# VH-VL binders against Rho GTPase-activating protein 11A (ARHGAP11A), part 7

Target 1, 191 residues: Rho GTPase-activating protein 11A (ARHGAP11A), of Homo sapiens (Human) (q6p4f7r49to239)
Amino acid sequence: VPFNALPHSAVPEYGHIPSFLVDACTSLEDHIHTEGLFRKSGSVIRLKALKNKVDHGEGCLSSAPPCDIAGLLKQFFRELPEPILPADLHEALLKAQQLGTEEKNKATLLLSCLLADHTVHVLRYFFNFLRNVSLRSSENKMDSSNLAVIFAPNLLQTSEGHEKMSSNTEKKLRLQAAVVQTLIDYASDIG
Short names: E, the ipSAE of ESMFold2; O, the ipSAE of OpenDDE; V2, 0.75 times the mean of E and O plus 0.25 times the DockQ between their complexes.

## First folded at step 3 (VH-VL; framework fv_rosmantuzumab)

Design R3b (from R3 with heavy chain S57D, light chain D34S; at its last look DockQ between E and O 0.57; V2 from the best seeds 0.00; counts 0 for: pae E 6.5 > 2)
Fold by OpenDDE, look of step 3:
Structure R3b (fold): chain C 191 residues (1-191), chain A 122 residues (1-122), chain B 111 residues (1-111)
Amino acid sequence: as target 1 above (191 residues)
Amino acid sequence: QVQLVQSGAEVKKPGASVKVSCKASGYTFTSYYIHWVRQAPGQGLEWIGYINPSGGDTSYNQKFKNRVTMTRDTSTSTAYMELSRLRSEDTAVYYCAREGYSSGWYDAFDIWGQGTTLTVSS
Amino acid sequence: DIQMTQSPSSLSASVGDRVTITCKASQSVDYSGSSYLNWYQQKPGKAPKLLIYAASSLQSGVPSRFSGSGSGTDFTLTISPVQAEDFATYYCQQSYSTPLTFGAGTKLELK
């Protein structure tokens, strides 16, 4: 299902956000202190069941385990027809990460201005959520770096699990993670 | 100490029902799924079903779908499995098991009850 | 349903030996880079004990002589070196789809 074809909710200060993201993030808000949140995908059985319920409009996320919701959230981004971070910006985003800290941050955020408005809204919403999670890293052990490593493949839809590991692959993964980390750390400045 | 303690042995006649209890202690009962597994004498392990932490969601093996009911009582940290229309083939040791949590992962049964022997005979 | 086939059904070994038990799933039990395959040990009159989860992760408190490997449909439990207390029945179990299913078990006996 195309991103724009998904049900959306109006979220104050963010705009129209896919309803699933809103519901998932809202549900996880009470569990952001959970250690290792997003590290694992949870039960694939329950993920499938949960996804099915969500697809049928059943409000079941509030009672689901955090790890299942987290897994479904990762899956959501991974299974988008196109990566939420568009492929045409990947090269530039990765190059930006090789700059000095200040330049890196500035360049990354400038590149985010090339995103469609709707995408900016969605990313701003989601990355602010992740930022909130990262702010609880003393409890959940999920700082922005950890979260970035987890979400980079899902947001960029890279073939991390299918590519043979090489020095170049590792470098690419690090740069991808760096992109996501920057966006988490500066979530409010996206777009 | 984290443990699951099950109710005692049961002897039932065919057609009867049995309700086995599984009391949890040493951990947050409402945070973990409870599964039920049985083992016939000299046989392997057979999964019966699970119940989620809130008790509002269950999944049963289709083999038992119409005969099994899983519930849990938060106030007593006890899970229950009821099996109706008992048959001789239901003779087995019944185990409750906690689906473990490791670094945000729920997947395996890390804590088991001691088992409840059910004998179904005429 | 996913069928789990263990081999061998029984195995004799001596203390100090290296033992390998295999488990084959009728379909892949992998998802998102993880294998939903667990190994249990069961001694007579006792409940099963978790040894390995996620195909290769050692459960806390389990000796390092136990190891799990494999992905997709083919999995292996290795015990090396076998100790006296390791003679028991071992079961693989998939948690990829319902119904959850176990292998038929492998009985490890003292030679």
Scores: ipSAE 0.449, ipTM 0.799, lowest interface PAE 1.2, mean pLDDT 92
Fold by ESMFold2, look of step 3:
Structure R3b (fold): chain C 191 residues (1-191), chain A 122 residues (1-122), chain B 111 residues (1-111)
Amino acid sequence: as target 1 above (191 residues)
Amino acid sequence: QVQLVQSGAEVKKPGASVKVSCKASGYTFTSYYIHWVRQAPGQGLEWIGYINPSGGDTSYNQKFKNRVTMTRDTSTSTAYMELSRLRSEDTAVYYCAREGYSSGWYDAFDIWGQGTTLTVSS
Amino acid sequence: DIQMTQSPSSLSASVGDRVTITCKASQSVDYSGSSYLNWYQQKPGKAPKLLIYAASSLQSGVPSRFSGSGSGTDFTLTISPVQAEDFATYYCQQSYSTPLTFGAGTKLELK
């Protein structure tokens, strides 16, 4: 389903956020210390069962194992009909990361000012959650660099096609991760 | 010490029911799924189903449709499997097993109960 | 249902040998870059013991003489060198789709 058609919850300080995102992130906050949160493989059979329950409005995610909720959260972004970071902004974000060390962060955050207000609210909510995870990296072993590598393919979807791994493909993946890391590290400055 | 301890051996007649218990200790019972697996004499392993002890939700192998019920009691950290309308081919050792997230995999069974032998004969 | 075919059904080995057990799934058990394939050891009268998860990852406390490999539909458990305590039955198991299914087992016997 389209992003706007999803149920939304009003979240203090952030506005209207998709209810699934709020529920998933809230449930994971109790487990933020989990080693390898988002990195470890989740159960595919439980992920399918849990998705079906969520789609039918059954229960709270709080009873599910943390890695299953994390898997659903990644799937949520991957399966959006259009990516939450608008596709027409992707190339500009990658180019911003090719600037000098200090200016690349500023350029990336300035590009986020081009996003619609609602998109900014959702991204600030989600990236602040990821920042909180990264601040507990001494326990969960998931710093912002690790989280960026994991989430970049889920947020900055690549074109379908017969692309092969090449030096240009690896550079693009590296730049995509750099975009996401900047958004995590500077989550409060988005928009 | 993390362990699963099961109830003792059972002898039943065809048509009866059996309820096997699986008591967890040494870890947070509600944080891990419990699966049930059986093994007929001299045979391999057969998955029966699972229960999430936190919410009580279950998934069953359709081979046992309408004959199996899995429950749990969070106050005693105990999972139960009840199999009804018993047949001679239900004679087997029944295991409970924990789905092990803490070892980096939560569809693999890292802790097993000792097994409960069920004999179904007339 | 996903059928799991193990080969051989039994084999004889001496201490010090290298043994290889294969497991073939009737369809791929891969999801998002992981293979949902586990290996267990079972000694007579005992519950199974997890050896390998995710096709190649060694469970904590399992000796490094056990190794797993493969992806998709074809998987291998290797024991090298075989020790006296390794004579047992070995099962592969897929965790990709319900019902979870096991191979029929491979009995490793002393020659």
Scores: ipSAE 0.058, ipTM 0.663, lowest interface PAE 6.5, mean pLDDT 86
ESMFold2 (binder alone), look of step 3: mean pLDDT 93; pTM 0.955

Design R3c (from R3 with light chain S97D T98Y; at its last look DockQ between E and O 0.34; V2 from the best seeds 0.00; counts 0 for: pae E 12.7 > 2)
Fold by OpenDDE, look of step 3:
Structure R3c (fold): chain C 191 residues (1-191), chain A 122 residues (1-122), chain B 111 residues (1-111)
Amino acid sequence: as target 1 above (191 residues)
Amino acid sequence: QVQLVQSGAEVKKPGASVKVSCKASGYTFTSYYIHWVRQAPGQGLEWIGYINPSGGSTSYNQKFKNRVTMTRDTSTSTAYMELSRLRSEDTAVYYCAREGYSSGWYDAFDIWGQGTTLTVSS
Amino acid sequence: DIQMTQSPSSLSASVGDRVTITCKASQSVDYSGDSYLNWYQQKPGKAPKLLIYAASSLQSGVPSRFSGSGSGTDFTLTISPVQAEDFATYYCQQSYDYPLTFGAGTKLELK
């Protein structure tokens, strides 16, 4: 189901955000200090069960282990019909990462202006959340780089490890992570 | 050094309760899951349950669900496992273990306590 | 519950040998390209020690003579070449679903 078709919540300063994202991120707020918050995804079967509850409107996220919520967040983006970062922007985004630092950031953010308004809102909300997580990196050890590596495949819906690693593949992965990292670091400037 | 140090051996009678402690040091205690695993004499490993980093969530093996309680004390970096209504079959070495992280996603027990021997006999 | 079956239950080997231990899960422990399977070593009177995680990832500090392979339901721990300190009991463990379950163990003895 496209994220536009999902239940949405009105979030101050961000607009309409998928309710799941709001609930998940809100639930994780108390756990952002947890080391490796998004590294652990928990039991696959348990995740499925939790997802099912969520899909049926059961307010179960608040009591779920952080790793389960984290896993569902990753799964949410990965299972979108299309990557939340549109495929048509991937080439340009990756190319932008090869620029100097200042140019890279400017180009990346400029490209984000090509995103649909609703997408911008969702991404701004989520990336701001990730940024908040990264700000606690002294505790959770999840800086924007680490988070970027974890979420890049989910947000761009690229292979996480199914492809044979080549120099080209590795480079692509690094560039994808760089895109996400930039968006985390400058979350408030997206769109 | 990262380590888990458990309380000493226990001798209990059937029907009694035991509470084993597991003190963590060398790392951020509140960042890691703590699991408990036991091993009967000459037998394999049996998972009892876990408590999440915050202590707000636990998961127990159904075999122990009504008899086991896991808690943790942040101030002392100590995890506890209490097992009630003890039976002779509960005689075992009980281990606490940290669920570690590596390469961004694995869940395995990378740090173990030295074990606590529980003997349940009449 | 996921049952983990190890084979053999025991085996004898000499230093320098290549040893293979197998672990079979009653159902797949794979998800999204990853295998939720770990290997531990336990010596008498000691706590288990993590050797391999995610089926094939070597735990930090573990000698490279240990390796893990497999996916789905079938997994293998290989020790090559076996060293004197490797004689111990080895356990596989799935972390795919709760309750977490271990294999019955494989005791590696000196021939």
Scores: ipSAE 0.423, ipTM 0.810, lowest interface PAE 1.3, mean pLDDT 93
Fold by ESMFold2, look of step 3:
Structure R3c (fold): chain C 191 residues (1-191), chain A 122 residues (1-122), chain B 111 residues (1-111)
Amino acid sequence: as target 1 above (191 residues)
Amino acid sequence: QVQLVQSGAEVKKPGASVKVSCKASGYTFTSYYIHWVRQAPGQGLEWIGYINPSGGSTSYNQKFKNRVTMTRDTSTSTAYMELSRLRSEDTAVYYCAREGYSSGWYDAFDIWGQGTTLTVSS
Amino acid sequence: DIQMTQSPSSLSASVGDRVTITCKASQSVDYSGDSYLNWYQQKPGKAPKLLIYAASSLQSGVPSRFSGSGSGTDFTLTISPVQAEDFATYYCQQSYDYPLTFGAGTKLELK
């Protein structure tokens, strides 16, 4: 299911955002103080049941455990027909992270200017949500580096999903997490 | 160290109830689902259900619905499983097990309690 | 319920051998490019120990002589080379659908 074909909600300051994403993020914000908010994984069975209810328009997110909502959120990005971060930008984003300290952030944000306007709106919304989680890290223990490690596989297509760790695979994972961390830390500047 | 420690062995008559405890230590109790699995003598493993310690929500194998209740006490980091209306076929070792952090998406259990032996005989 | 069929039910091997254990699900346990199949080792009187999750992902601290493969309905656990500490019973478990179900086990014995 293409994300631009999904139902959308108008969100002040962000524009039209997929309604599922708005509902999931707002439900998780009610639990933003929870220690380890994204560390708990949901089960395939609970996730399938929740996804089926959401796909049929049932209002079930507010009553679901936060870890199940978090799992569905990760799955939402992983299962898009096309990655929300276009695949043709992945290599450039990784290369940008190999630059010097100030240059890598500027290059990453400059590459975000190549995104379609609708994609920019969705990414700004989602990454600002993650930034808000990271700002409460003293309570929830989830800083931007932790969140980046968790979400990078879901946002960037990887070749190492269920493969053994190697030095090349580990280096790519570090760069992917660095991309996501930059996007979290500079969420409002995604353009 | 990360550990689940269960209550001791139980001997019960048919028709009685049993409540098994599972105390977690070395990790944040409310961040990981707790599952219960049993193993009859000389047999394989059978899943009973789970509890989410954060909110207390549960899911039970339909085979045990109406006979099983799972609860927890977050102040003592302890999960409980109560099985009622016991019969001889309930004789088994009962394990609590935690979903893993890196493997939990796949309902893989990385930490197990030592097991609680239940014997049901008249 | 998804039935998990393991074979063989028992197997004799010497230290240094390569052994394979198979597990067949009554329906596909694949979802979104992942296989929802886990492997455990259990020694007498002890709780199971996780070896492999998601068909082929090695649990931290498990020796690389253990490997898993397969997809859909057909999965294998391979131990090569077998070591003295590997004599135990091995279980597969599907996590595609509730109730979670386990195979009946494969006992690996010293020849």
Scores: ipSAE 0.000, ipTM 0.515, lowest interface PAE 12.7, mean pLDDT 83
ESMFold2 (binder alone), look of step 3: mean pLDDT 93; pTM 0.954

Design R3d (from R3 with heavy chain S54Y S59D; at its last look DockQ between E and O 0.28; V2 from the best seeds 0.00; counts 0 for: pae E 5.8 > 2)
Fold by ESMFold2, look of step 3:
Structure R3d (fold): chain C 191 residues (1-191), chain A 122 residues (1-122), chain B 111 residues (1-111)
Amino acid sequence: as target 1 above (191 residues)
Amino acid sequence: QVQLVQSGAEVKKPGASVKVSCKASGYTFTSYYIHWVRQAPGQGLEWIGYINPYGGSTDYNQKFKNRVTMTRDTSTSTAYMELSRLRSEDTAVYYCAREGYSSGWYDAFDIWGQGTTLTVSS
Amino acid sequence: DIQMTQSPSSLSASVGDRVTITCKASQSVDYSGDSYLNWYQQKPGKAPKLLIYAASSLQSGVPSRFSGSGSGTDFTLTISPVQAEDFATYYCQQSYSTPLTFGAGTKLELK
């Protein structure tokens, strides 16, 4: 299901955001101190059970462990029919990260101006949430660099996710993480 | 001292029900999932299901789905498993087991109860 | 259901030996780069004890002579060197899908 066809909630300052994202991020805020939040894959059997309950409209996230909510959140982005960061922009985003330190951030944020308005709203909401997680890194051990490594495959996923490891693949993965880290660190400037 | 202490041995007739208790101590009961596993005499281990003590949600092995009920009482830090319409084949040792903090992300059980022997015979 | 096949069903060893126990799943138990495969030790009349989780992670308090390896469908528990207290039955368990399933066990006996 396309992300614009999902149920949405109106969120002050951000607009219409998929209700699942609002529920997941709000529930995780109660557990923002959790060490290693998002780092672990979590229980796959509980993740499947929780997804089935959410798909049937059950309000179950508030009682779920933070690891299960975190896993479901990663799955949400990975399984979108179209990536939330449009595939058309991936090459340009990677090239922007090859510029000098000051220029790469500015170029990445300028490219975000090409995103559709509803995409900008969702990305601002989600990346501000991740930025808030990173600001508590002294407790949860999840700084923006760590979060970027974890979320880059979920946000910049291609249809073929099992490429052979090479030096070119390592550079691409590093650049993808750099894109996501810039979006976390400058979340308020997206769009 | 983190431990799970189970109720004593049970002898039941076919068609009856049994309710096994599992009392937790030394940790925050509602923070860790409880699983139930059984072991028939001379046999391996068979998973029955789990309960989230926070909120009480469960998931059962479909083999037992219509005969098993898992509950908990958070005021006494006790999990329960009830098995109904007992058969001779239900004769086994029944264990409760806790998911660990790190190992529980992979549904591995770091603390086990001592086991409850159930004998189903005429 | 995922079937877990352990090999061998039993073996004999002396203190000081290196032993290897294998576990094969009927389908991959990997998810997001982790293997959902755990190992337990069980002595007669006792509950199982967790040794290894996620294929290769050593449980707290377990001696480093125990190690796990493998991915996908093929997994190995290694004990080196075997000590007197290690004679027991060993089980693998998958947690990739419900129902959770265990191997039939491998009994390690003193020669």
Scores: ipSAE 0.120, ipTM 0.680, lowest interface PAE 5.8, mean pLDDT 86
Fold by OpenDDE, look of step 3:
Structure R3d (fold): chain C 191 residues (1-191), chain A 122 residues (1-122), chain B 111 residues (1-111)
Amino acid sequence: as target 1 above (191 residues)
Amino acid sequence: QVQLVQSGAEVKKPGASVKVSCKASGYTFTSYYIHWVRQAPGQGLEWIGYINPYGGSTDYNQKFKNRVTMTRDTSTSTAYMELSRLRSEDTAVYYCAREGYSSGWYDAFDIWGQGTTLTVSS
Amino acid sequence: DIQMTQSPSSLSASVGDRVTITCKASQSVDYSGDSYLNWYQQKPGKAPKLLIYAASSLQSGVPSRFSGSGSGTDFTLTISPVQAEDFATYYCQQSYSTPLTFGAGTKLELK
């Protein structure tokens, strides 16, 4: 299902956000202190079951463990027809990460201005959520760096995580993570 | 330290019921599924079912579906497995196990209870 | 149900040897590029201990002499070199679908 064809909810200050993201993030809000919240990919059994319930409109997220919700959230991004971070911006985003800190941040955020408005809204919503999670890193041990490593492959839909590791692959993964980390750290400035 | 501590050995007669407890400590009880696995003497491992301590939802092996009940008490971080209509074939060591984060990504039974021996005999 | 077939059921080895245990699933346990297959070690009178998860990932604290490989339906646990403390029974387990199922086990004995 195309990203724009998904059910959306109106979220104050953010706009129209996919309902699943809203529900998932909302459900996780009470659990952002959970250690390693997004580290776990989840049981395929439970993820399938949970996804099925979600697809049928059952309010099941409130009774699911946070790790399963987190897993489903990662899966959501991974299974989008196109990466939420458009492929045409990947090269520029990665290049931006090789700049000095200030320039890196500015360039990354400037590039985010090239995103479609709807995408900006969604990313702003989600990355603000992740930022909130990262702010609890003393408890959950998930700082923006950790979260970035976890979500970069899902948001950029890269397969490098399953490929044989090489120096170039590692570098690319590092840069991808850096992109996501920057967006988390400066979530409010996206777009 | 993360651990699961189970209740003591049980001796039951056929037709009776047994309820084994599994107390979790050292981690957030409601964040991890608890599985139950048994092992008959000299035999392999048999999965009985699991419970989600957060919501209380369960899934049982069909072999035990009508005889097993898994519950939990979040206030005491304790999971329970009750097996009814006991048979001699139910004689086994019963384990509770946490389906936990293995190096952060995959589920596996990373923490096990010490086991509870159930003997069913006339 | 997914049946897990381990082979051999038992084997003898000496310290220092390389041993291989195989596990075959009646159907694929792969999903999204990952294999939902775990390996456990069990010593007499003790609970199983997780060795490998996701077919090839070494559990924290487990010696590097243990390794797992495979995908789909065919999996292998390798111990090399075997140490004295490794003589035990090993089980594979699929977590792809319920009911979760274990292999019958492989007993590694000292030659």
Scores: ipSAE 0.284, ipTM 0.756, lowest interface PAE 1.7, mean pLDDT 92
ESMFold2 (binder alone), look of step 3: mean pLDDT 93; pTM 0.956

Design R3e (from R3 with heavy chain S102D, light chain L100F; at its last look DockQ between E and O 0.29; V2 from the best seeds 0.00; counts 0 for: pae E 8.6 > 2)
Fold by ESMFold2, look of step 3:
Structure R3e (fold): chain C 191 residues (1-191), chain A 122 residues (1-122), chain B 111 residues (1-111)
Amino acid sequence: as target 1 above (191 residues)
Amino acid sequence: QVQLVQSGAEVKKPGASVKVSCKASGYTFTSYYIHWVRQAPGQGLEWIGYINPSGGSTSYNQKFKNRVTMTRDTSTSTAYMELSRLRSEDTAVYYCAREGYDSGWYDAFDIWGQGTTLTVSS
Amino acid sequence: DIQMTQSPSSLSASVGDRVTITCKASQSVDYSGDSYLNWYQQKPGKAPKLLIYAASSLQSGVPSRFSGSGSGTDFTLTISPVQAEDFATYYCQQSYSTPFTFGAGTKLELK
């Protein structure tokens, strides 16, 4: 299901955001201190069960363990029929990260201006949440670099089940992470 | 002290049923999945299923489907496993086990009950 | 179902030896970079005791002479140096998919 067709909630300062994202992020805020919150993979079995409940509209996230919510949040972006960061921007975003230090950030944010307004609202909401997680890194050990490595394959559609790293694959993953880290660090400037 | 204490040994005839209890203490019962595992004499370990005590949802090994029922009573912090239509092959020690805080992310069992011996004969 | 093959089924060792036990899954038990492979120790008449979870993570209270390694389908448990209390049966267990399955066990005996 496309993210436009999902149920939405009105969120002050951000607009209409998929209700799943609001529920997941709000529930995780109670556990933001959890060490390795998004790094740990969580239970394969429980994640499948929770996903089925959420897909059938059950409001079960507030009672779920934080590891299950975090896993489902990663799956949400990975499984969108169209990536929330439009695929036609991926190559440009990776090229922007090959520029000099200050230029790479500005180029990445400039490319975000090409996004539709609704997409900008959703990305600002989600990346601001990730930034808030990173600001608690002294407790949860999840700084923006760590979060970027975790979410890059979920947002930029890296294949599941890579068994062996090659130098080209590693460079692409590093650049994808750099894109996501910029979006986390500059979440308020997206769009 | 975190522990799981199981009910005592049972002797049953083929065709009967048995209900084994597993009482948790020293932790929040509803926060941890309970699994059941059995071990026939001289044999290895066999997973039977789990229950989430928070809502009572279960998952069973298909080998035991329609013969096993797992329940819990949150007021007594007790999980139960009932096995019906017993056969001599069901003779085993039955363990309850808890997923741990860190190990439970990978469905590993950090606390085990002492075991309940079931003998099905005659 | 995922079949777990342990080898050897039995081995003898002296106190002080280094022992390696292997466990092979019939398919990968990895998910998102983690291996869903756990190791237990069981002494006669006792419940199993968790040693290692996620292939290589040492359970709290377990001595550092126990270590685990491997990924995908191939895993090892290493005991070095073997102590008198380590003579027991060891089981691997996959938790990647239901039904969870155990290896047949490896009995470590005193030489």
Scores: ipSAE 0.012, ipTM 0.590, lowest interface PAE 8.6, mean pLDDT 85
Fold by OpenDDE, look of step 3:
Order: structure tokens, then C-alpha cells, then sequence
Structure R3e (fold): chain C 191 residues (1-191), chain A 122 residues (1-122), chain B 111 residues (1-111)
């Protein structure tokens, strides 16, 4: 199911955001300081259980371990029919990362203007959340770079971990991470 | 220091029950799952079950056919495993273990008790 | 239940050697890009010690000479170079589904 077909919540300053995303991020706000948040998924048993509850509209995330919620967030993006960062922008986004720092940031953000409005809203919401997480990196050890590495495959739906590692693959992964990092660091400027 | 300290060795007769304790210290007891694993003499490791942080949910290996009961006491940061209808085959070292969390990953046992030896003999 | 087949059951090595232990699950232990496979070390009379979690993640405090790899059903623990303190029994464990199950263990002995 595409994310625009999912239940949405009205979030001030952001617009209509998938309810799950709002609930998950809200629940995790109390756990932003958790070391290694998002580094790994939670218990698969509990992830499945949580997913089922979420699918049935049960408000269970507030009591779930943060790593389980984090795992569901990653899974949410990964299992979208299409990557939240659309494939048609991937090449340009990756190329942008090869520019100088200022140009890179500008180009990346300009490219984000090509995103659909709804997508922009969702990404701004989520990346601002990640930015907040990164701001607590002294405690949770998850700076924007770390978070970018974790979420790039999920947001771009790449085959990280399943492909044979080559120099080209590594470079691609690095550039993908760089894209996500830029979007985290400049979350408020997306779109 | 994060540690789990278990109760002492037990000697029981067949048909009896045993209750092993596992006291946690050095971390927030109510934030972590506790698992129990046993190891028969000279044998491998066998998972018995787990109890969730609140103590409200448990999962047991069906092999034990409802002979096992896991509980926890928040006030004393102690987890308990009771095994009933003991058999000679239950002779083993019983371990409590914490399911890891700090690394951002669950389902791995990062802290173990020192073990409790149970001998079941007539 | 998921059966974990560990091989070899025993292995002799010298200090400095490269040792590889394999673990095969009867079914995939992967979920959403992660492998729910852990490795433990156990010395006689002691409780197991976590070495690797999530197939390839090194537990804090564990020397870098330990490494884990694999996905799906096939996993490997590598010790290189083997040190004197590494002679012990090693176990793989799946945490994909209950009951959690362990491999039969691999005893690493000094040659």
C-alpha cells in the first residue's frame, strides 16, 4: 500500500503525515537518547507482533521497546511499493553529492523541490525527527552520518547487504548515505 | 557493574519442584527481557523461555510441557524460574540471561548469570 | 522449530591460525534485512559469552579477531588469529523464532 493510501494524521507545520509515522516518531521521542537507536532492528518476534497490532489500529507503540519501534520504522519505508525518495531522482541526487559542500547542499535541496508536495511533507517530518535524534548524538551515538547509513537503504530501497560488495557498490552506498545525511542536516529546507 | 547473580545449587528428587532466582544489578531491571537457558552435563545449550520486562508476558519452550513458570519481582530486581515435576533429565546448569538492548539489538543474550546447578536424583 | 547444525563439532588449531566455524539453520533466520543469528563462547565451568549478534555485529568488548558473516541459513564465525584464550566451545543461536535454538557447539582445542 502506498503511503498516501495509509491513514494520515494532521500534524501542525508539516501537514498530513501517515499516522504510523507520527505515532512511531512520537513514541520514540522519549527514547531519543537511547544508545544505538536504529542501529539494529528489534526482536523479530515482537516486530511481527507490533506490526500486526499496528495494522489493526491498536495503540501499542507507546509501550514497545524503542528498538522495536525503530525497526518498524525502517521496515515501513523499506516495504513501500516505491522508495520514498523516488527512483527518478536517484541519479541526480547521487551526482549532487559529488559536488563541493555548498553546491552539494544546494543541489540536493533543489532536487527535493521536484518531490511531490505530500512526499515533501512526509520527508520533512521524518528527517526533522532524525535530525532531532542526531542532535542527541553525544548520548545515543547516532549522528546524522550514522543515521544516514542506516536509513539510506530503506529510503532508497537499495539491496544493501545482499549485493556483492564492489568498489562501485561501496561508492554508491556512500553517495546514498550522503544524500540522506544532507536531507537530515537540512531537514527544514526540504522542498 | 551489570550482572546477574543466581541462587545456589539445588538437589531435588524426581517429581519435586525447584525455583531458581536471578538477581539483577547495575542496570534497569524493568527494561530488559530475561531468558532462561539450561545445559545438561557435557551437552549443549537449551532455551527454556523468557519473561518480558513487566513480567506480564512469558514464552516457554513447549518441550517443558507446562512445567516451567517464570516470574519476576521488580522490587527486588529478581527473576525466577520454577520447574515442576522434575525428572532426572532435568539435571543441568540453569542460566538466566539478559536480552541485549544497549547495542540497539534484541534477541541476543549479552549478560548471563553464573548458573545454578540442579541435580535430580532418586 | 528451527534446527541449527553446527560444524565441525570439534576443531584443533594452533595459536595464530585462522579458524572458521559454520552454522546452518533449517530455515532462513532473516527478517527485514537482518539476520537473527548470534554466536557465543563458553569456557568450562563458565556461562556463555556473547561474541557476535545479528550475524556480523561484534559485541562490545569482544576482540576484533572475531568476526561473523552470512545470511539466510548459512553463517560463519571466524577467529583470526586464534589466541590462547580462544580455546573454548562456540555456539550459534537463532533468535528468529521461538523456541530459540542453539547449535550443538564447536569445541576449539589446542593442537
Amino acid sequence: as target 1 above (191 residues)
Amino acid sequence: QVQLVQSGAEVKKPGASVKVSCKASGYTFTSYYIHWVRQAPGQGLEWIGYINPSGGSTSYNQKFKNRVTMTRDTSTSTAYMELSRLRSEDTAVYYCAREGYDSGWYDAFDIWGQGTTLTVSS
Amino acid sequence: DIQMTQSPSSLSASVGDRVTITCKASQSVDYSGDSYLNWYQQKPGKAPKLLIYAASSLQSGVPSRFSGSGSGTDFTLTISPVQAEDFATYYCQQSYSTPFTFGAGTKLELK
Scores: ipSAE 0.372, ipTM 0.780, lowest interface PAE 1.4, mean pLDDT 92
ESMFold2 (binder alone), look of step 3: mean pLDDT 94; pTM 0.955

